# Ledger of designs, part 3: VH-VL binders against Isthmin-1 (ism1)

Target 1, 164 residues: Isthmin-1 (ism1), of Danio rerio (Zebrafish) (Brachydanio rerio) (q5ege1r286to449)
Amino acid sequence: LFGVDTDSCERWMNCKSEFLKKYMSKVATDLPSCPCFYPTEVAYSTADVHDANTKRNFRWKDASGPKEKLEIYKPTARYCIRSMLTLESTTLAAQHCCYDDSMKLITRGKGAGTPNLISTEFSADLHYKVDILPWIICKGDWSRYNHARPPNNGQKCAENPQDE

## First folded at step 4 (VH-VL; framework fv_tiragolumab)

Design s14 (from s2 with heavy chain S105P)
Fold by ESMFold2-Fast, scan of step 4:
Structure s14 (fold): chain C 164 residues (1-164), chain A 127 residues (1-127), chain B 113 residues (1-113)
Amino acid sequence: as target 1 above (164 residues)
Amino acid sequence: EVQLQQSGPGLVKPSQTLSLTCAISGDSVSSDSAAWNWIRQSPSRGLEWLGKTYYRSKWYNDYAVSVKGRITINPDTSKNQFSLQLNSVTPEDTAVFYCAREGYPYGFLDEYYFDYWGQGTLVTVSS
Amino acid sequence: DIVMTQSPDSLAVSLGERATINCKSSQSVLYSSDNKNYLAWYQQKPGQPPNLLIYWASTRESGVPDRFSGSGSGTDFTLTISSLQAEDVAVYYCQQYYSTPYTFGPGTKVEIK
């Protein structure tokens, strides 16, 4: 009833993957790029960071706390940040970026961040249905999940090893 | 309806292992929308959460620091139950032990309240 | 760890009168992302396990009488029984589920005068 069957994962992926890729492309141009290293000012408060690609300032909030459950949802990530919605936001989406023990952006694998289609600031319930439920339906299979939501690669950031 | 039924010995000698089991009916121990907890209650410490086990593509455990290093909470999917093992018990571990469910109605495994509790088991640690 | 405190330790109220129990957390249990207070109230009668009354600080569990209500936000919470009935004699506990380890208040015993 809550995404139990493997058949449901295949059906969901086949119906939604092309639409989700197209939608992600539309919102990606309005989201900030992930900084290549964890911005330490975010650890103590929300921080305004200028994004050269969009020519705009974005507010970021730490997303590394226990309630984020990184050991389950982003294994290998030590720190994560999420961009905040503003009055000028044209989408309901938020950027999500995750970093390793050296504070370097994770660009591949299970620990890499991927944009949230619906920010938790807008609606935790809708975020769950749109961003989290597919992960549950697919039993945490990151390979399947990443077909619909590829990891974010920061602008000009060094790539992680292929095997992650 | 969901029911939790506890079993295990009510008397344990100091330095031995306390072992209790909680049998689940009306839900699955491997449900992606639940977590399975142990709590104890004593006059000196009140209600004290000990830890939990939950299935999220693989099994996870969370334990309270106060019992870390001597506690194990294990699921048993074939019997639809989960157990508590507490090593090296002392008289200070004397308490009524409860198992309890965190239920997630929308299938989101996060922090939640306890909606169902076992009947409780008084465990006395003495000679 | 989040420390929970309750007041009073014990409360004697006449049948039909209002009972008020207070609960404080050492840090906020309001989660900004979903705007929910991760606080629950349980009722415990002698020889029974705790029974869920209120969750998310103010939502009544199914089957719980309307006379029970929860209020508050952040660090300060209140459980109110608007018209005490004989079956309400029990110990009442608040609990935070904002972060592990989950912690409970020391309890408030409600008795009839």
Scores: ipSAE 0.012, ipTM 0.623, lowest interface PAE 8.6, mean pLDDT 82

Design s15 (from s2 with heavy chain Y106W)
Fold by ESMFold2-Fast, scan of step 4:
Structure s15 (fold): chain C 164 residues (1-164), chain A 127 residues (1-127), chain B 113 residues (1-113)
Amino acid sequence: as target 1 above (164 residues)
Amino acid sequence: EVQLQQSGPGLVKPSQTLSLTCAISGDSVSSDSAAWNWIRQSPSRGLEWLGKTYYRSKWYNDYAVSVKGRITINPDTSKNQFSLQLNSVTPEDTAVFYCAREGYSWGFLDEYYFDYWGQGTLVTVSS
Amino acid sequence: DIVMTQSPDSLAVSLGERATINCKSSQSVLYSSDNKNYLAWYQQKPGQPPNLLIYWASTRESGVPDRFSGSGSGTDFTLTISSLQAEDVAVYYCQQYYSTPYTFGPGTKVEIK
């Protein structure tokens, strides 16, 4: 990408902001788990999918279109979906799940989904500043968001091989 | 270049409300990469941070415990300014008041140094 | 609250000589994850607001002469003016921005002998 600002990247990765710490903790409990296979009901954006972890129903929308630029942001993913904000939401975040050619959930690596800390439904501008700009500054490093990635305990979804 | 211009009365009577305004140019009061602070300075207390207001998807306020309960810091997006209201003032509130920006160009950074300051307003509380 | 102290209260230094100001915090302002000290230094001249000199304990603000330097870590910090100039006569304040409420030292007056 363009030149990496080492100081800015370090500041973002290790930010001590109490607001951000509390917010990310809430995100982990507010967002639904990713379905192990691409759900067909997403094509209609009207069906609710129950999430056992949060005990809530979520609507999902397709996030696989050309404007998502999967070849840049989620290489190896064929399909992605994003959860929609609800009146029950306690954060401004959206879950993001990506799937391979066989419609199986990608659980790790660059193709795995990364939660949007700020949903584009709430603010596309703030989403860019919070989620995308730090990714650009850190030259594609999503490591700060690893703890907020979709849960996969091995029991619910088959895990991808580790990249190392 | 960011500039902060303060305005408000220099004399307030005890028990009344002290009101000051800080007008911003070169930045937006609703910038999600800035926080807008009030600080006062007196011989007895030195430099004392009073609180701040900032926009991060919604407006937030942080106030020093010493003034919490009688302080309000409000943004005004239409005029690109923010204000300080301190009620029930006493002679101990006599000070030079400064507004200051706490700013960074990237999102969700809320603990930072003060890079721009207003010119200061001396407020005397006396009967 | 983090309490900031400075020493000396005032000092007189001859033109061209070194001035040293100390600042101490009641608890560490070093954040272990980024290894940065959340400590700034400001210069204030009569009738003016404080002006930022140093941030992150040792990083000089743009436009600040290189005779100004900051050092220290954790709880003990120093501002050094390597060769005092006439325009450096001012009060100098340290400030922690590790946590709110942000707090300032009581200031050190620097005067010419």
Scores: ipSAE 0.000, ipTM 0.545, lowest interface PAE 10.5, mean pLDDT 81

Design s16 (from s2 with heavy chain Y106R)
Fold by ESMFold2-Fast, scan of step 4:
Structure s16 (fold): chain C 164 residues (1-164), chain A 127 residues (1-127), chain B 113 residues (1-113)
Amino acid sequence: as target 1 above (164 residues)
Amino acid sequence: EVQLQQSGPGLVKPSQTLSLTCAISGDSVSSDSAAWNWIRQSPSRGLEWLGKTYYRSKWYNDYAVSVKGRITINPDTSKNQFSLQLNSVTPEDTAVFYCAREGYSRGFLDEYYFDYWGQGTLVTVSS
Amino acid sequence: DIVMTQSPDSLAVSLGERATINCKSSQSVLYSSDNKNYLAWYQQKPGQPPNLLIYWASTRESGVPDRFSGSGSGTDFTLTISSLQAEDVAVYYCQQYYSTPYTFGPGTKVEIK
């Protein structure tokens, strides 16, 4: 186990840097871009949304319920969605996208969704160890975490803005 | 092995504050792989979850709506224990109180089953 | 809140016979993202705290005899004791941990006939 200061955070990240560098490269090309606005059809069922960057259709599920603990892991987010694994997936990752109360994508800061390097569909245990535990050890340092796991694959939005 | 040991008053007068502690051995109250819960049991309400405290980069609390506003659950890291305070008690609060751990070695941390329980403390609220 | 109900309130079973306890939740406790049922079963003997028997609806806790089994999914769950022994006389509770507040069933008392 590591201490809970900045140096401990650095050591924890470095322990997994070999895997993280190689894996993040694949994740960036495998995961969809976040829709710029919350897709309301996701609230009722799994929704299919076409991703222009990958030229693939992705299935999304709502990730806004009490079990997601948004007040802990994505403070200020009102809604979140998570992409689902498919037969075309080349990684075990899932995209995570979070939205404000106006249903606009949050692209930076505490409320921004970040890629789950290991989808909970594959393994809840590995997801915790790879995605959640480093955040805890780094004392919830959003700036450092988001640098290592960029929101929306480092992109601003998947679609053109509606009105300026 | 994890053990939870409870203390407490046993008898509390109406309108006073009920205070109990649960001492932890074999685990840390600050463990990021656990949450620390209070549950009570009475003939009229059965088993009733009251709330929990847990550490995930900072301390969090969840409370049942039935006691929200009267309840405080606090960790004490120096003594490796956590406490329950229930304000403005009435005879309807008479119950056996249990502390319990949500713990894991695999899976989700934030919603889990209770793997270890304290021995229980009967608290009677009467004049 | 998710409301838990159990049936029967009590049952008397002869030694060596099967005991079956039912539990129903007012809402599904199956989480689609991990395909797990967030349901546990506890055994409570007089003067003791509840003791964990089953979690994730069907996984037996370490040290629990194999005569205990859990089944079901979504809203309807069953605890089965395949061959009742004298030490199994207790009250059995189901509990959902799908969402807070966590809620318990009212209990089923199992006695020897």
Scores: ipSAE 0.012, ipTM 0.634, lowest interface PAE 8.4, mean pLDDT 83

Design s17 (from s2 with heavy chain S105D)
Fold by ESMFold2-Fast, scan of step 4:
Structure s17 (fold): chain C 164 residues (1-164), chain A 127 residues (1-127), chain B 113 residues (1-113)
Amino acid sequence: as target 1 above (164 residues)
Amino acid sequence: EVQLQQSGPGLVKPSQTLSLTCAISGDSVSSDSAAWNWIRQSPSRGLEWLGKTYYRSKWYNDYAVSVKGRITINPDTSKNQFSLQLNSVTPEDTAVFYCAREGYDYGFLDEYYFDYWGQGTLVTVSS
Amino acid sequence: DIVMTQSPDSLAVSLGERATINCKSSQSVLYSSDNKNYLAWYQQKPGQPPNLLIYWASTRESGVPDRFSGSGSGTDFTLTISSLQAEDVAVYYCQQYYSTPYTFGPGTKVEIK
């Protein structure tokens, strides 16, 4: 009668439309690939970094500060970066990349970055509702969340061992 | 409407544990869009934040360094309330204690302003 | 810790006149990712808890009269009461919620001349 209710989590994961599918396709082509190692230059600089896959320059911002709450939302990550919106952007999304203590890209598990469908630069409110709230509704079930939002893996980066 | 109601003793002896409770109505103590804070106020120190508890898939606590090691803030989901326990009190801990809510609708950030406050409880530490 | 200071310590203003309170933080409370200033203002009357007036430096809380306004960015903030009413006699506190521990200013007492 009174069991664990996971219906809201399932409803969120199954809530899809043709518009969302088209948006995900644009995200895949618009965002830069994650560097395989944490680019320390971007922690204090907004200098452009060239992305070979899109053949465009992107600005990156540090996303490792206390306000990112990595211990809650990206446990095991030591450093994270987020790509900045540009006038050339065709989506409202931002790439999100997280790195371990050795500054190597985390490609699997709880600490791996996933693209933000809505950049915090566009709207912190929409980012929360689209990117964060689903994780909370699923009560931190990383396996379910990662199925809907697969972790980033930079081109030709070494892959981490399988993790939950 | 959210309402916070405080209860606890107004007089505590030095070296004892100060215990206060804040009962919540109009919101859930386990809300993923809220954090539950304790603040104290004295003429000498002014308004001083002590710590908070909040639920994000599991319970978290943040405490001010000045009281870290002798403070515990615990939620009670069955009674929809949260408590403050401050160990080894001294006369310098004499203050009016307030509970307060950080209620947020946006962002993944847990830092927000205090939108609702309890009525306050004067706690005197003396012997 | 971020240290908050307020000036003046006390202010006497005639009914209907403008009151201005200043608040400074020892470091910026402007978060670059969302462009918000993590700064709030509270009003406290004797025997009552602090009451939220302004958040995000300049956003007025619902139910707060239009005569209250907040301004500023980064480290320098101002609370203005455009036309002081008798009910506005209180102590006013600024507070940063940029990082824990959250810290408050020492307060500014507003009195009627």
Scores: ipSAE 0.081, ipTM 0.700, lowest interface PAE 6.2, mean pLDDT 82

Design s18 (from s2 with heavy chain G107S)
Fold by ESMFold2-Fast, scan of step 4:
Structure s18 (fold): chain C 164 residues (1-164), chain A 127 residues (1-127), chain B 113 residues (1-113)
Amino acid sequence: as target 1 above (164 residues)
Amino acid sequence: EVQLQQSGPGLVKPSQTLSLTCAISGDSVSSDSAAWNWIRQSPSRGLEWLGKTYYRSKWYNDYAVSVKGRITINPDTSKNQFSLQLNSVTPEDTAVFYCAREGYSYSFLDEYYFDYWGQGTLVTVSS
Amino acid sequence: DIVMTQSPDSLAVSLGERATINCKSSQSVLYSSDNKNYLAWYQQKPGQPPNLLIYWASTRESGVPDRFSGSGSGTDFTLTISSLQAEDVAVYYCQQYYSTPYTFGPGTKVEIK
C-alpha cells in the first residue's frame, strides 16, 4: 500500500465479505469459544482448557506481552490469549480473546479479541493478508472492521456495555 | 523503490537544539505499513536507536530512554517527511545521524528490520 | 534493555576463504507467536549507511549474494560469508528488533589477510 483511504475499506468489504462469511463459517466451528474469565494459569505458561461447545480441549497461550501492543490494537484490553495450533488441528485459524482489568471477557468494542483466520504460527505472511490487511485498509475503524470479525462469545458470557 | 534524503546543519553549539529532516520518496510517511526511525552512530556508543514515529489510526512515537525528554520525532504529511529535534545537546551527542524505514510485509506487530536508510548526516556539537 | 555482543572484534580472512561472525543477545529474540527470531544483520562500508543483509536471522534480503547466510536461534546467531570477495570488506552489525529500544552489536570488522 502506497496510501490508505476510507473508500478502499468500503471496496474491500464489498468484494471480500461473501468469501469471508463462508470461510469464517467453516473455521468458527473448529475454534474454541473464549473463556468468560482470563485463565490465570496462562499468564506464566501455556494451559489446556476444555471447550464445552466443541467438546474438546484446546491449548492457550498468553497474548498480553509488550509485542502485542494492546494499547494500539486492542485499546481497553488488559489481557489477551490466543489458542494454539496442534498436530490434529483441522483448521489453520486461532481464537483470540481479550479481557478487561477485572479479567472479564470483552465481547464487543475496540478491545474485543479478533480471531485469526490464519494463525501466525502457520504463516505470518498469509495471516497478514487475511487478518491484518483488512484492519489496515479500514484504518482501524472498528465499526467497519466488525463486519469481517469472527464471533468469539460462544459461551454466551456477560456482554460488556456499549461504548457511549 | 523507497529513498530517504536527509538535510540539516552539520554544526550545533552545546545547549542548543539539533534539528534534522528526512524526506521520503516512493512511500508515504503516513503509511500504515511503515515506521520512520532515527539512529545515530558514534565511536563511543556505536549504533544507537533513538526513536520512531508511525501512523496506526493515529500518530505514535517511541523513544529510547537515554534521550527521552530531549527528543521529538515529528511527521509532516504535506511534505512527506519526518524530522528529529534533540534539545540541550552536548559534545557527547556528536554522531552521524541516519533516518531509516521499518517496512512491514505484515504489521500485526510494530517491530521490524530497517530496509532503507538515509545517506547520513554528520552533526558535530562543539563550541 | 537487550544487550547485543559480537565476536570477534575484527577478522582477517584471505580472498575465497570463509568468514564467520558471532552475535549473542542477553535475552531470547525468538517470539513464540510467529516462531521468528527478531534478528537482522547489516553491512557497513566506510562513508555509507548500514545496508540490510539478513532478516529473521536467516532470510537473505533481495539482491544480497548467496555467499552470505545467517543461522542460529534464541540468543546465539552466526553470519557466514562462504567465500570472501574484495567488496565484502566492511563492518558487520547484528541488531535485535524483538523490543524497543532496538539495539545493535558493537560490530565486527572484516578485512583481507
Scores: ipSAE 0.040, ipTM 0.671, lowest interface PAE 7.0, mean pLDDT 81

Design s19 (from s2 with heavy chain G107N)
Fold by ESMFold2-Fast, scan of step 4:
Structure s19 (fold): chain C 164 residues (1-164), chain A 127 residues (1-127), chain B 113 residues (1-113)
Amino acid sequence: as target 1 above (164 residues)
Amino acid sequence: EVQLQQSGPGLVKPSQTLSLTCAISGDSVSSDSAAWNWIRQSPSRGLEWLGKTYYRSKWYNDYAVSVKGRITINPDTSKNQFSLQLNSVTPEDTAVFYCAREGYSYNFLDEYYFDYWGQGTLVTVSS
Amino acid sequence: DIVMTQSPDSLAVSLGERATINCKSSQSVLYSSDNKNYLAWYQQKPGQPPNLLIYWASTRESGVPDRFSGSGSGTDFTLTISSLQAEDVAVYYCQQYYSTPYTFGPGTKVEIK
């Protein structure tokens, strides 16, 4: 994808890993778990979906539009959703979940969603700097990019087959 | 030219809250290209960064782990200043406190140095 | 956290002579994508706040005399004062701004012999 130096990615991860690790520990527990199947209510409008792990209702919106550029950032995903930020939110982060053609949650690999450390609803510019730019620097290497990020699957969904 | 002027008490009792203010001239506290930092200096710890506040469509704060849970850095756009509150102070918090401006570029990884500093405020924590 | 160290703790230099201060970081502060070292040097005189001298390891701040120069890359850095003047008596600190928390060296005190 992007012809960025591998050492740049490694240096960024080493430099920012302590910050990311500490930041994620604060925000991850307040994020909703990804539903195991794409919630069809989201396809029609913003939906309130109950999260069993946090015992709270979260608002979700569709994140599958052309501006999301799934073919670049989440290849193999067909649908994605993002949790919405509200005035009462305890975190600036947003959960991000991606689904295959069968509307089944992608739990591993390049198509799997990753939490946004900074919600686009909070700041699109800061989201780009914190969430997107590191992805670009790591040349789309999802394994390195996701090393310090929490998993997007908290509901014990069935694992996707490892594609070879 | 940017100038930072500090104010606040020089003596605080243990367990109380240390409160300092930094007034800004020549720049806006809500500038999208700056961050506003607090740094302290003591003989035992040297120069120690405490945290910062910055405006990027909304306000953000970053804090050093050593003071996390006790520290709050707040902007005041109407007075063009920012403050430091450090709760539950101990004699180990005795230091000269400085506010400082940090410039930012568009690139998240292109963070800048401290180009302007306040005059410093000696805060002694004693009973 | 990136740990910064400096050597020597103090040095005495005669007027007009060269002063050399070393700074080491516990991990590289060189970012290969922009080829910049996220390293700054500050001068602190008694009763004053630190003043920026050098940024990006080797770029001198405007208004700083040309006798001050910075060099080095990655983890090893040097501040050089080519011809020490009386007004250069101060403590000098290196600082990394590669990652938060920002960290400073313990300082090097420069005195006249």
Scores: ipSAE 0.000, ipTM 0.459, lowest interface PAE 14.7, mean pLDDT 77

Design s2 (from t10 with heavy chain T101R)
Fold by ESMFold2-Fast, scan of step 4:
Structure s2 (fold): chain C 164 residues (1-164), chain A 127 residues (1-127), chain B 113 residues (1-113)
Amino acid sequence: as target 1 above (164 residues)
Amino acid sequence: EVQLQQSGPGLVKPSQTLSLTCAISGDSVSSDSAAWNWIRQSPSRGLEWLGKTYYRSKWYNDYAVSVKGRITINPDTSKNQFSLQLNSVTPEDTAVFYCAREGYSYGFLDEYYFDYWGQGTLVTVSS
Amino acid sequence: DIVMTQSPDSLAVSLGERATINCKSSQSVLYSSDNKNYLAWYQQKPGQPPNLLIYWASTRESGVPDRFSGSGSGTDFTLTISSLQAEDVAVYYCQQYYSTPYTFGPGTKVEIK
């Protein structure tokens, strides 16, 4: 009312981080691993990619357009993709994967994708409130955000170090 | 205050490359809170966005499909400017070209619009 | 690509009277994740570049007189000049920044009656 509560990020991280950790362990078995390279067919339409860990095919769509605001939410990423909800999904979550200009998966740092707890296909509004708003409350503090929402690990893809 | 100053030739022959520069003052071309755009205006097409360049740990470019393959937008950090190269021009490329800043602020998230414009450069493509 | 249209093509309004300009997008420019309309309005006077008036459909740019207001959501938008002044004679353009390529309306010319 008389300013931004500077402790709101700390309260959110402390209150939600234990819930997030428990929930993420459940969704990890439902979500595909990120392909190690950007699947180029996704640039033109949705693409079907087989996931070895879940032994299922997942549909991916491009998440690189201006409304995704990669320069804000995933700086250093050139391309991103988001998994689509499947008929066998047990959660409303979606995998989010981001790639550098060489089309290699970004596995750590601010450009790395993290699972969306709520798929934008289910509700863009709930996705914003659950996945994006905590980042905003923490004022883009990637260190604090990544603690609560670690980057995806890929299918044992080669790790990319953070740029200087 | 941010100011954009354009320079380049006003006459280009068909099949040649149109080249313009936009010098920036009051901001850095490598600012991670801005993107640098080229827009043209002609009586037949109206205002038409051509593309942009922006720095987010690396340089990125986005181009309009209508000029993709003929266009290059390049930053020059040492001179604090960015340029437009449009290859194989035809009389249909005759237009007033503008550079423009697409402003963004982390404190006021999602401010993506053209808040500052260059003065404009009329480029005539003619023999 | 998102196609922008404006109506009317030209508008003659007496000094001090209200001017209303309409803009339509071929698809919604409302992004449900942030509940914002990615729509801007620009004013262009002869021999000058476009000048930003309104962003996010209804937010006035700093320094823009309060007689200018924007409204609308989704696909239908309106720019209103509540009391036209002589310096408001110009062409007005709407622009979507929801997706690339960014696209502009064809413009509405506002003249004094």
Scores: ipSAE 0.000, ipTM 0.505, lowest interface PAE 15.4, mean pLDDT 79

Design s4 (from s2 with heavy chain F108L)
Fold by ESMFold2-Fast, scan of step 4:
Structure s4 (fold): chain C 164 residues (1-164), chain A 127 residues (1-127), chain B 113 residues (1-113)
Amino acid sequence: as target 1 above (164 residues)
Amino acid sequence: EVQLQQSGPGLVKPSQTLSLTCAISGDSVSSDSAAWNWIRQSPSRGLEWLGKTYYRSKWYNDYAVSVKGRITINPDTSKNQFSLQLNSVTPEDTAVFYCAREGYSYGLLDEYYFDYWGQGTLVTVSS
Amino acid sequence: DIVMTQSPDSLAVSLGERATINCKSSQSVLYSSDNKNYLAWYQQKPGQPPNLLIYWASTRESGVPDRFSGSGSGTDFTLTISSLQAEDVAVYYCQQYYSTPYTFGPGTKVEIK
């Protein structure tokens, strides 16, 4: 029989370190909001994009290439971008935004981007332990995983219809 | 520790199907942190990756274009093993076949080095 | 497909001397997101499967003697055996795991002079 191991995933979610809870709160004020539409020119340029929420400028890089395996990990997404660490960064986190084939931000469901608590630019090993291992424990259940992580909906973006 | 043990016939006639099995101990064929590969080695082609199977909420396969259409790699979770079927073999398919593990995903990536190998099976395609 | 080449084809080295093997990839195997080179080195002795020596271009596998070292980045890589021992007689292969299909170099045979 197949089935999500509810005990293992639930135990991880309930026993998250108080440090992680406080860190996630700080991440929410450090990361940019996702643009509501895929910024094609920005993802491939070195141009800074101003973020109204943090009142800072951020650079974005493409996260849509073959190595990202979107067909496996973000099956409804066509394009993704990731924010870059800056000198003003107060955490080790990076924003992750994914978009549908109409270039609209995916705010919910399997295709929605999930912020990295630890940027791979800082440490790929620490990123794996903090960001990826919980996903594995929850057996790829993105809806449960996303309840545990900060949202990426962009504060001014229209929310996607309920997935169901 | 992980151990891979191969079994299957060493002689196959041209046009028939080559079939090999790799039994896994010390890890699960359904592990979300592994992928299971077949590689062959011949004097003319050297080491040649054929394909892999891996479990990420559902089963996936990747195959080399050179054998795509003739190859099937299947897991068997009840026996903790995976198999190779290569159809319509020719003498040019004569090779030593190895199974190998890609262990641990690094970040979201499924591309990794081969940390454990089976003992190898020489398969001769001849009449 | 990423094409791997190695030089030299064969190398004869005296016991205790340094052996150097080169590997080139037709495209960069450096992934910018994690700053890692997706390159491995394997040792193969007659009648045995390849044995992992080095991964991520320069990280030595557990149990591999420290006389083996890997270096390089992007498209150019080197495997060095600082003091060749009798048990090091083998064929050495580089492999990229940056993208499928995974590809191997043609091998470098290391022999005792």
Scores: ipSAE 0.151, ipTM 0.707, lowest interface PAE 5.3, mean pLDDT 82

